# Designs tried in a protein design chat: VHH binders against F-box protein At1g48060. Part 24

Target 1, 365 residues: F-box protein At1g48060, of Arabidopsis thaliana (Mouse-ear cress) (q9lnf6)
Amino acid sequence: MKPQEEEEKNENMARKRSKSSSSLSIPLDIATDIFLRLPAKSVVRFSCVAKHWSSITTAPYFTNSFETRPNLLFFFKEADRFFVVTVPKPNRRPNESVSHTSSQILDSYQTPYPKHSCFTIKTESVHGLICFQRGTKPIVWNPTMRKFKPLRKPDKSWESLTVFLGYDPLERTHKVVAMPCDKASDECRILTLGSADQESWRTVKTNYKHHPSRGNRKNNYGPCRCINGVLYYLAEIDRHRLIGKFAFLGHSNVKNSLPMWVLEGEKKGEWSTYNFLPLSHYDRRLEFHFKLIGITNDGELIYVPNTVFKTFEVIYIDPIRKTFSLVKYEGVADKGFRQRNGLGEDKPLRGIQYSPNHVETLLSL
Short names: E, the ipSAE of ESMFold2; O, the ipSAE of OpenDDE; V2, 0.75 times the mean of E and O plus 0.25 times the DockQ between their complexes.

## First folded at step 7 (VHH; framework vhh_7zox_3)

Design q6 (from p5 with T28D L109F; at its last look DockQ between E and O 0.02; V2 from the best seeds 0.00; counts 0 for: pae E 15.9 > 2, placed apart)
Fold by ESMFold2, look of step 7:
Structure q6 (fold): chain B 365 residues (1-365), chain A 122 residues (1-122)
Amino acid sequence: as target 1 above (365 residues)
Amino acid sequence: DVQLVESGGGLVQPGGSLRLSCVASGFDFSSYSMGWVRQAPGKGLEWVSDISSGGDTGYADSVKGRFAISRDNAKNTLYLQMNRLKPEDTAVYYCAAEIEITWSDEYEFDYAGQGTQVTVSS
């Protein structure tokens, strides 16, 4: 052919490729399925850099469907910064009764912390959220979205309170529950998350006057768990310590009370008792260097080091199968992590808090 | 009808002093943490100081030792004494209730005022 015809063919070829490439954009349903399989940090990055993808990742269907496997979250404050690290739970159900492995962390970041907040008074991680207190003001944290949301005080006359976080699986909403802890009461305050227009705490009467028990540490109220829409917590009635229950299922519109009953401690035999081997059974030296901080959704006991200096190791024990797993996590506490974050190498990390069973959530606060 | 009204700003030479006041109405002042944020020309908001309902104070490093926050619950009034003022203190100063910083370095308040201008120049 002639030079002019070759240029016309090249232009036509370029136009055809350009048109074909534009017409082959990924269909919305396929993109949604792809995004649901990505790590949360990838989804967040796509939302930040491409506005049309933000429409997919912020839609209620996507945020309600997005879920990661549970991980161990740990966090601490140093100076004026708040450091957050996510480590994976080991996947092993091996033939081995004892194992030692290494793993990489999944993610880490730092951010300014909310002023005057006490991160040692916190809830468990419940469907990806954690709630702290600033005096009597609750603060909700989404570690995945790196967002803190202070809530209005439940009652300005309360000088002391305990905050719990629950999840109603029927409504698919988080509930924040506040109870006075300085006196027995049959009233609590409940606030439903999921909207920036949260206008009021509602008052709910309980079936019994009680108050939450303190844990065995100052500024820490005993462990609580939200399981299938029921909040379990330690309580006191008439100076006796009991297990309180608070059910959310189908009670979002209850006006004056929620059903609650109290099971006396396991001394009455109404609960199953499981005897666990002590940590010293597996390695006697570890008992003085590790502490129990919780249990995974799969029933594994989690032990963390008392002191985190140059290494970070976590012990997982399956008390039924009687297996032991020690995992050394790389990318935290080491020289690289400390240099990257402006931390000294000569001191242990201080004030570390742990949240097992943390799932990542895209919920916007 | 919540209102926070700032006053006491103005023009001052470097090394001078000003005392800002903020009169609150429409809410129970004594039960709130109160504080000051400022916005310098062409910059975002910066936390300056706060004081809890119980009287505990906090200060940004840039103003420690020069500024003093106080409150008078009987008069529903918040004060900021500013001494040894520098040109970099030039800003609009806002009175606010329950100052919080989000992860994205945005500030949230339960209430905030209209602001008072402080200018430090020779």
Scores: ipSAE 0.000, ipTM 0.174, lowest interface PAE 15.9, mean pLDDT 72
Fold by OpenDDE, look of step 7:
Structure q6 (fold): chain B 365 residues (1-365), chain A 122 residues (1-122)
Amino acid sequence: as target 1 above (365 residues)
Amino acid sequence: DVQLVESGGGLVQPGGSLRLSCVASGFDFSSYSMGWVRQAPGKGLEWVSDISSGGDTGYADSVKGRFAISRDNAKNTLYLQMNRLKPEDTAVYYCAAEIEITWSDEYEFDYAGQGTQVTVSS
């Protein structure tokens, strides 16, 4: 075989190698626009494919621009597995006083149960993040990114504390707020997520010594609300239950009425008390199986099941219009779901925690 | 006053059967999910079975196929038929309303009885 043929083969191989796969690098701006239009799940997947895409999706300009509709997020533990399910709120049917509908789930996944997780949600979902507490340590969770971030103890000397999650709309940052709850204190610790000094707690003094409430398991909506950058929470001052400046959505277990405190307008401190009809008014049979977990952004009360057997149903009540909507979500707790997830067929789902009005965020913890 | 009163426990040989009953009073029994939990000597509380207000049932793996939960709402009574009993089934059995579980694997309930002793021994 003549030496000339080998050289031509080598040149042709070299020419074939120099076809630089012009990896049609989608311009950054176009890629950004595309990603902003994709579901969060897809964006996360794409971010795993290439570093350059990850650089886009992790950039503050992108994460701040990424917006999703509020959904109902719920999660539960089974052994060492953590199950997360997202379901949509159904559209209102204004002309129906009572409705029964079905809906599909938006997303579900399982992940290893994080060690040292909280027993209950400490706060509602705040701009896509959820805060847990294990003992004296907070844990921040991003359900979209499936990431948990354990935080340091706010104060070494604190034996009992409560943790709240807020969002500063001006700085566009999440803030974790910690306060002692075993004694009245005017001391607060604040940690800003995503900051260069994320490990440091800033000390802030409150105007009054108070005992913030920790909440309880039945209050799955959390003891704190973040509204327009302000944290509202239940606290006791001098043994008097004073709804401090922090708006208390007090659920009185009054069997016959549902008292609700509503923040009126954008002005701080204007609260109105409304008495709404309890769930029993609409269906007495459901009163003991469902619990109130919160209010949708559009003003509907959300009732969720305590224990889930074969079906997962959520009740939405408009307390003003006095409408009742029962929504069955397909794909949860059914045989197929259980089989796919290795759950027992005859084992009820328990210990479900809920986050109403959950939005997805691509924020890296 | 809310009361749950268990009965039907006792000593039985392995392979034997017992039927537990729980009579409820002081609350709307028909509207509650009801269930059984048990506590063996030196062990923690274990969930055994539940029945929803609608009649859906659930069973622990350890009792599946052997135990059957039922309810009579007219009598405000919960039942647990226990067949093919094993020594491992030895425990105090409690009737409970609205059994829940914490993430620490602790059981919570709205109401619970005082329990009935079940002993499976040769």
Scores: ipSAE 0.641, ipTM 0.852, lowest interface PAE 0.8, mean pLDDT 85
ESMFold2 (binder alone), look of step 7: mean pLDDT 83; pTM 0.835

## First folded at step 8 (VHH; framework vhh_7zox_3)

Design r1 (from q1 with S33V L109F; at its last look DockQ between E and O 0.62; V2 from the best seeds 0.00; counts 0 for: pae E 4.9 > 2, unsure alone 62.3 < 65)
Fold by ESMFold2, look of step 8:
Structure r1 (fold): chain B 365 residues (1-365), chain A 122 residues (1-122)
Amino acid sequence: as target 1 above (365 residues)
Amino acid sequence: DVQLVESGGGLVQPGGSLRLSCVASGFTFSSYVMGWVRQAPGKGLEWVSDISWSGDTGYADSVKGRFAISRDNAKNTLYLQMNRLKPEDTAVYYCAAEIEITWSDEYEFDYAGQGTQVTVSS
């Protein structure tokens, strides 16, 4: 009976080899659905094993359908190296008013620091991309694909500018907007990423002469948010602080003029504000070690450390439910992480920049 | 009114020791990461050492094993014990709170003192 069992095993082994070596044995639509449900690093890793799989993961349908949950991205430089770490949003919200939990990192990597780069200000992460500006030169970064794309200067004559990053959900394209910030202007420059025909800056006239805020250099966070195809940013007209709006929706065929709406500050009762409990309400010592960097899509305030010695902790505060959550992320700044990355054990990590609400994207730059 | 006042500098022979102190006032010292930076003649700032509010320490490679940072929260005082001093350690030493180094290699602090001179010479 042994010969029959061995013959059936050999036939099963042969059929298994044939199925695993041919795309005809695995329907393309099933393979696509499997890839759409994997983490981005897994998709990239699997795409390296076969040319056929790479064509799936680079197709517009796949990249437009690929989505992940938001996470917290942070990065820093050390000498000539650029380090990137991704940590997850906590997977359980506590019923308690105060909680302390631990979590693992999702991913980390090291890459050469971009040559001739001295990044000064970054934008918010917008549909998986981040834009830096080095003086007047914008540089777009896809942390998931580990790619940087320098852009042409918006205008050779501008001595100073502020860049913003937005996303048009109707066109499914990113827009980079540059505005002069040394004096009031009613002109700006817009560049659409991924336009192979004319990826160049075009001039757009705004409804008001103004200048945007440059952001707080010490906090390293840009002064804008892009929500549903509308860019909101801080601006000034005649020394009054205002919130500007710049809509991208369905304007790809419009000439070089788009409407801008500018709103006044809160003292006219035009805006409602919510008062948040300070960090010192929950623990007085924490207010000096942590800085507010933003809000999760779920409405939680995010506080991060200024300097990281041996532990990496992040604080999430729900200002409505008045809850406090401190999460210790393991696998960051410890001896193992430092050894893997060639970092000194006695050198604290500093100059760390953070991007909340970062989603992974396979978009090619 | 926030103040950081360094003392303990001076002239010392190579191989000698000095102990710097920094007395803090006007803020909650025990809640801050404290540290030392130095500036050699004609050079930029160089980070030397940090100590966290929980006692974790960090050192630059150039001073590791020779310098020891410590703090006394009851006295609002930061210390730097410097042993086996070398001529290369000659600098003005600044006490600082929450030292940051930007991507432009610029130093930023919440607070910093006016410095104390250390000179290592035969």
Scores: ipSAE 0.194, ipTM 0.638, lowest interface PAE 4.9, mean pLDDT 73
Fold by OpenDDE, look of step 8:
Structure r1 (fold): chain B 365 residues (1-365), chain A 122 residues (1-122)
Amino acid sequence: as target 1 above (365 residues)
Amino acid sequence: DVQLVESGGGLVQPGGSLRLSCVASGFTFSSYVMGWVRQAPGKGLEWVSDISWSGDTGYADSVKGRFAISRDNAKNTLYLQMNRLKPEDTAVYYCAAEIEITWSDEYEFDYAGQGTQVTVSS
């Protein structure tokens, strides 16, 4: 039996072994399910590892399905650096009128301050995106993806504008709305965020000429809120402040009450005014040190410090239940945080901006 | 009426010391973060120091280790001890409540005084 036949058998066995690298490709559906259960940070990391996974995580069906718990996002600028911190909302303690708790941060990162950085926050976090404004140019930011997208000016003739961010739940798209604010106008521009190359502002006419408000940083929870695909914003018509369908938490000049406008029904678009107890009711000192930034989805008022020194504390008040919760977030503003981030030990953190009810999104801008 | 009145400024030689005082009235002093900002000739406003209602302090890098901020809530008075003064410290010093900074690097205050001149010169 000639030696040549044994060599052919060995080559054929070697060839058969090479085929069984069955690339255990996880079925698409299983992979999708797995990724939907992972933290956003992990998903992003995985997307960088394999093209196949990237194709899943960037697909609209995936990005639209990716949901996270609402958290408090805050960010601040220091020189040419942009700091972003996410902290969890504490769980309600229904049986305690007053509580003091501590919590850890969920995430923090630093990025270079965008060259096209905005100086004005115009929107709340809307389905994971935040819109800023620099001059007359809107900037959309995805904190999860750490991406900034400057937009074109909606109208060359506009010298000043306000920008709102909404989400259309039917189309599952974000929309940026721009209106002039220096003059009464019945025109707005709407940009649907989507395919980067063909984004154009469409013109929509409103029923009335009006001046949309930019809001007051000190006294208002933003100038606009998107609720179920509808933008509610403060505007002036004929020199009268018409509180349009605006759910806003504002500090009234009335020292002893916190007026709140609440949308009572999705169908009727009726707003009710409620007067709640101000922060000073709970502690007079706090009123001057903390500012109202918004309301949680579960109805708690969020108060944050004006200036942050060594500790970062947030106050949550349920105005209905009259509960007070002070949460100290560890890992923020402390010595360790400052050292890790190259911040001065004795320099207070200033200019902190807040986005309550922030959810993560993997949407590519 | 809200008032912040600074005092203690003057002419001092390099290496010298000054103590600034700010007396507040017309608001609940003890409830506010109080601080100092300064403006040198031909320059913008610069934050110097803050002290919280709880006594936490902050300092600009330029003054750290040389300046000390303190407050007496019973007297509604803010202090700034300035040691080892340098010519670069020459400025009008303003007492302010709730100093904030915009992303445009502009300072905002709830209240501010008229300022006191500090001149460091040989």
Scores: ipSAE 0.328, ipTM 0.692, lowest interface PAE 1.5, mean pLDDT 83
ESMFold2 (binder alone), look of step 8: mean pLDDT 80; pTM 0.808

Design r2 (from q1 with D105G; at its last look DockQ between E and O 0.66; V2 from the best seeds 0.00; counts 0 for: pae E 4.2 > 2)
Fold by ESMFold2, look of step 9:
Structure r2 (fold): chain B 365 residues (1-365), chain A 122 residues (1-122)
Amino acid sequence: as target 1 above (365 residues)
Amino acid sequence: DVQLVESGGGLVQPGGSLRLSCVASGFTFSSYSMGWVRQAPGKGLEWVSDISWSGDTGYADSVKGRFAISRDNAKNTLYLQMNRLKPEDTAVYYCAAEIEITWSGEYELDYAGQGTQVTVSS
């Protein structure tokens, strides 16, 4: 934004605020800084009622700079509704090896689920976005803005594929990568979200013919991770399982060739293994009721209940410091939550999907 | 070797009662959530009731107030008391551990018995 344009926005915003008999004029730069520090739900509500605030919160600079602490997102489907809940990561005392605490949820909502739709695989949450597949059609989801965006099919001739979601920190853009999964291939498709004219798939060659591993159908997870512009995923070359790498950094050309690095397994000495204490070490009765769903950015293992009846509890374990934390989250699965959402008191919540390390993003899809 | 054996089904007049039992072996029964699902002729699986390892219960709307689930951890046995039975309750009833659901809305019974028939007819 140029200095002249910033001055014009400041004057327009100040004039609108000063016409309100109950408000003080706030400079545009200070208002922007205030908004960057608010919770996402406050920013969204704030922007819905005041047009000049909406122009601030939708600007590319603002949406690229907005950040929150990583949280645990969970969601589930009931009938034609899609329910989403966000809970905070617990605050820990380093000297306590076992803790039991209670916490409040940060946010919850419900939204119509696309009719006649079955989404099968999701990616991890990458800079606040999650990607599903419906057959060969990718669908991007922004849980913060409560929007789904279907994408064009990567290739009309592909009968099956796996999608991955990544983020290029140099361009500050999300990338969707699609690869054929039933046959080995050295070609993939990449789409950059938010392209100026239209979003289109480009073809990229890999170093090796391979196909990616798919996620667990029951939980719809694909085994992948995007770290600093590099996508890591499980793949197969001639029936051998390995880890593939895809680097996005700064390469936005329509037809680019990107290297795929193939790491050999842990036996080559470049990888290490870590053995974690099982959940039964901490409490024998918990070993059958909780499942491991992931790890926080701080290295904590996250265990969640298989089925949620009347209480929602999550277990966080630091496997290095050998600490155990059980957090009961209030405001979910209880009578109040069920009443507000039209859910039966006696039906357990099932089929819950979890996304650790979720940050809020105001990016418009 | 996980085994679940249902019993107690049969033919009953509308308005009658039945008590289903499910005897479990090959796992630590008290550590699992247990439940009942049913399959009417020509239809898919329908969840009926659950009881958690900690004693919380849940019921489908179609059976709430008429059915009561319970467990006896000392006998490794799950029960379903069914009262005021209707013809719509006619189905094969399966005892299951840790009932799960897919994104497509299908119930999956990785640990379930062979079922017991309940028939409610005039």
Scores: ipSAE 0.299, ipTM 0.716, lowest interface PAE 4.2, mean pLDDT 74
Fold by OpenDDE, look of step 9:
Structure r2 (fold): chain B 365 residues (1-365), chain A 122 residues (1-122)
Amino acid sequence: as target 1 above (365 residues)
Amino acid sequence: DVQLVESGGGLVQPGGSLRLSCVASGFTFSSYSMGWVRQAPGKGLEWVSDISWSGDTGYADSVKGRFAISRDNAKNTLYLQMNRLKPEDTAVYYCAAEIEITWSGEYELDYAGQGTQVTVSS
C-alpha cells in the first residue's frame, strides 16, 4: 500500500472524526422543552445516553416541572419478580352516559423482588412515590425510575410502626412519617426525602398520645391520605376512633415542629367522604363483582375486578354525572402479556395493588 | 346468610378420581369468581383452582392437567373434578368465593365453606 494511500486513509479518518464532533448541541432551553414533552420513559432513556442530558433531567428545575397526567398504576408480585403496569385513564365522553372503550397500556416492566421478603404497601401514590414497609423499615419506591430506597428504622426501640408518605407543596419535598402503632404515643419521626440529611429522622411530638391505625385491606393502603400537604390518618385515642391531621409546613416555619392535630368527633370532613365509600360494587349489566380502589381526581369512582384472569377491565363511575365507563385494557393479563413476562397461562393474577392518580416523577431516590 | 356447602370428598387410592361439589347460597353466585383452596395437615392454605364469572380458569402447578374446575350458575354449584390423585393431594378442600392473596402470602376469602376431606392413600 503506497504511503499516499495511508495518508488519505488517515485524513479521511481524521475528517470523519472531525465531522462527528459537530454534534449540533441543542440549546439547553430547547432540550429542556423537548424533554418536558416526552414520556417519562423516554426521558429516562435519554438521560442514560449522554451526561449532558442527564444533567438536565436530574436538575431540580426540570424534575419539578415535569408533569404527567394522572394514571392508574397497578403492581403485583409473582415469585421473585415485581410487575408494574401503568394504564391511562380514558378521557371522559361528556355526551355518553354509558361507554365501553379499549385502551392500551402506557408502560409495563418487571423488577427483581427479594426472595422470602414481604413488602407491605402502606401508602398511595404521593406525587409519584409509593412507600412500603418491610418489617420496621420503610421503603420508598419510584415506579418511574424503577428505584427502591430502603430507609433506616425510625426508632430503634419501636417494635411496631406505621409509615405514611406525604408531600409538602411549599418545600416541594416528600416526607416520610413514622409512628409507633403498638401503643399510644405522642412521638413521630419524619424523614425528608432529597435532603442532605436524608438519613436522619427528626422527632416531632404530637399534642396527643394516639394509636395510629395500621389499616386493613378494606381501607386501601391504610387509612392515610395526603391532601394538599396535609396527612390524614385514622387513630385511636382512649379507644375512640379519631382522625389525625398532620400538616406539612414550609421552611418559614420552625424546622422541628410540624403541628399534628387530632380531630375529635364524627365531623363530616373531606376525610370522612373517603372512608364511607362502598368497598364493592355489583355491576348489574356486567353481572360481576368489582371492588372500589379509589377515586380519580375528577371525581370518578374506580372499580376493578378482585381476580384478574385473561382480561383486565376497569369501571369508572361518576356519581354526579351519572356516567358509567367500562375500559378494557389491552395487553394486560392476556396471552401476550403472560408470554412476554414469563407468566403461566392458567394462573390468575392475584394480590394486585392499585394506585389511582399516579403521576410520574423523575425524582432520584 | 351466605353458605357454601362442599361435598364429594372421601378416601381414594392413588390414581383414583373424585368430584367435589360446592353449593352456594345467600349471594349472587354468578357474580363471583369461585375457587378451591386446600389445607393439608400441618401445612398452610394452598390455592388449587379458580374460575371467573366469565368462565376463565386457573390452576396451581401442582394440579394442572389433573384437576378441572367448572361451575353451573343455574344451580349455584361449583365443581372440581380431580383425576390421577396423589397422596400429596390429601387435604381438606374448601370452596371459596373471591380468593385473594395478601402481600404476606396469606389467603383471604370472602366466603368459604366448612370444607370436605379428601384422603388419598394406598
Scores: ipSAE 0.594, ipTM 0.834, lowest interface PAE 0.9, mean pLDDT 82
ESMFold2, look of step 8: ipSAE 0.194; ipTM 0.648
ESMFold2 (binder alone), look of step 8: mean pLDDT 83; pTM 0.825
OpenDDE, look of step 8: ipSAE 0.468; ipTM 0.764
ESMFold2 (binder alone), look of step 9: mean pLDDT 81; pTM 0.809

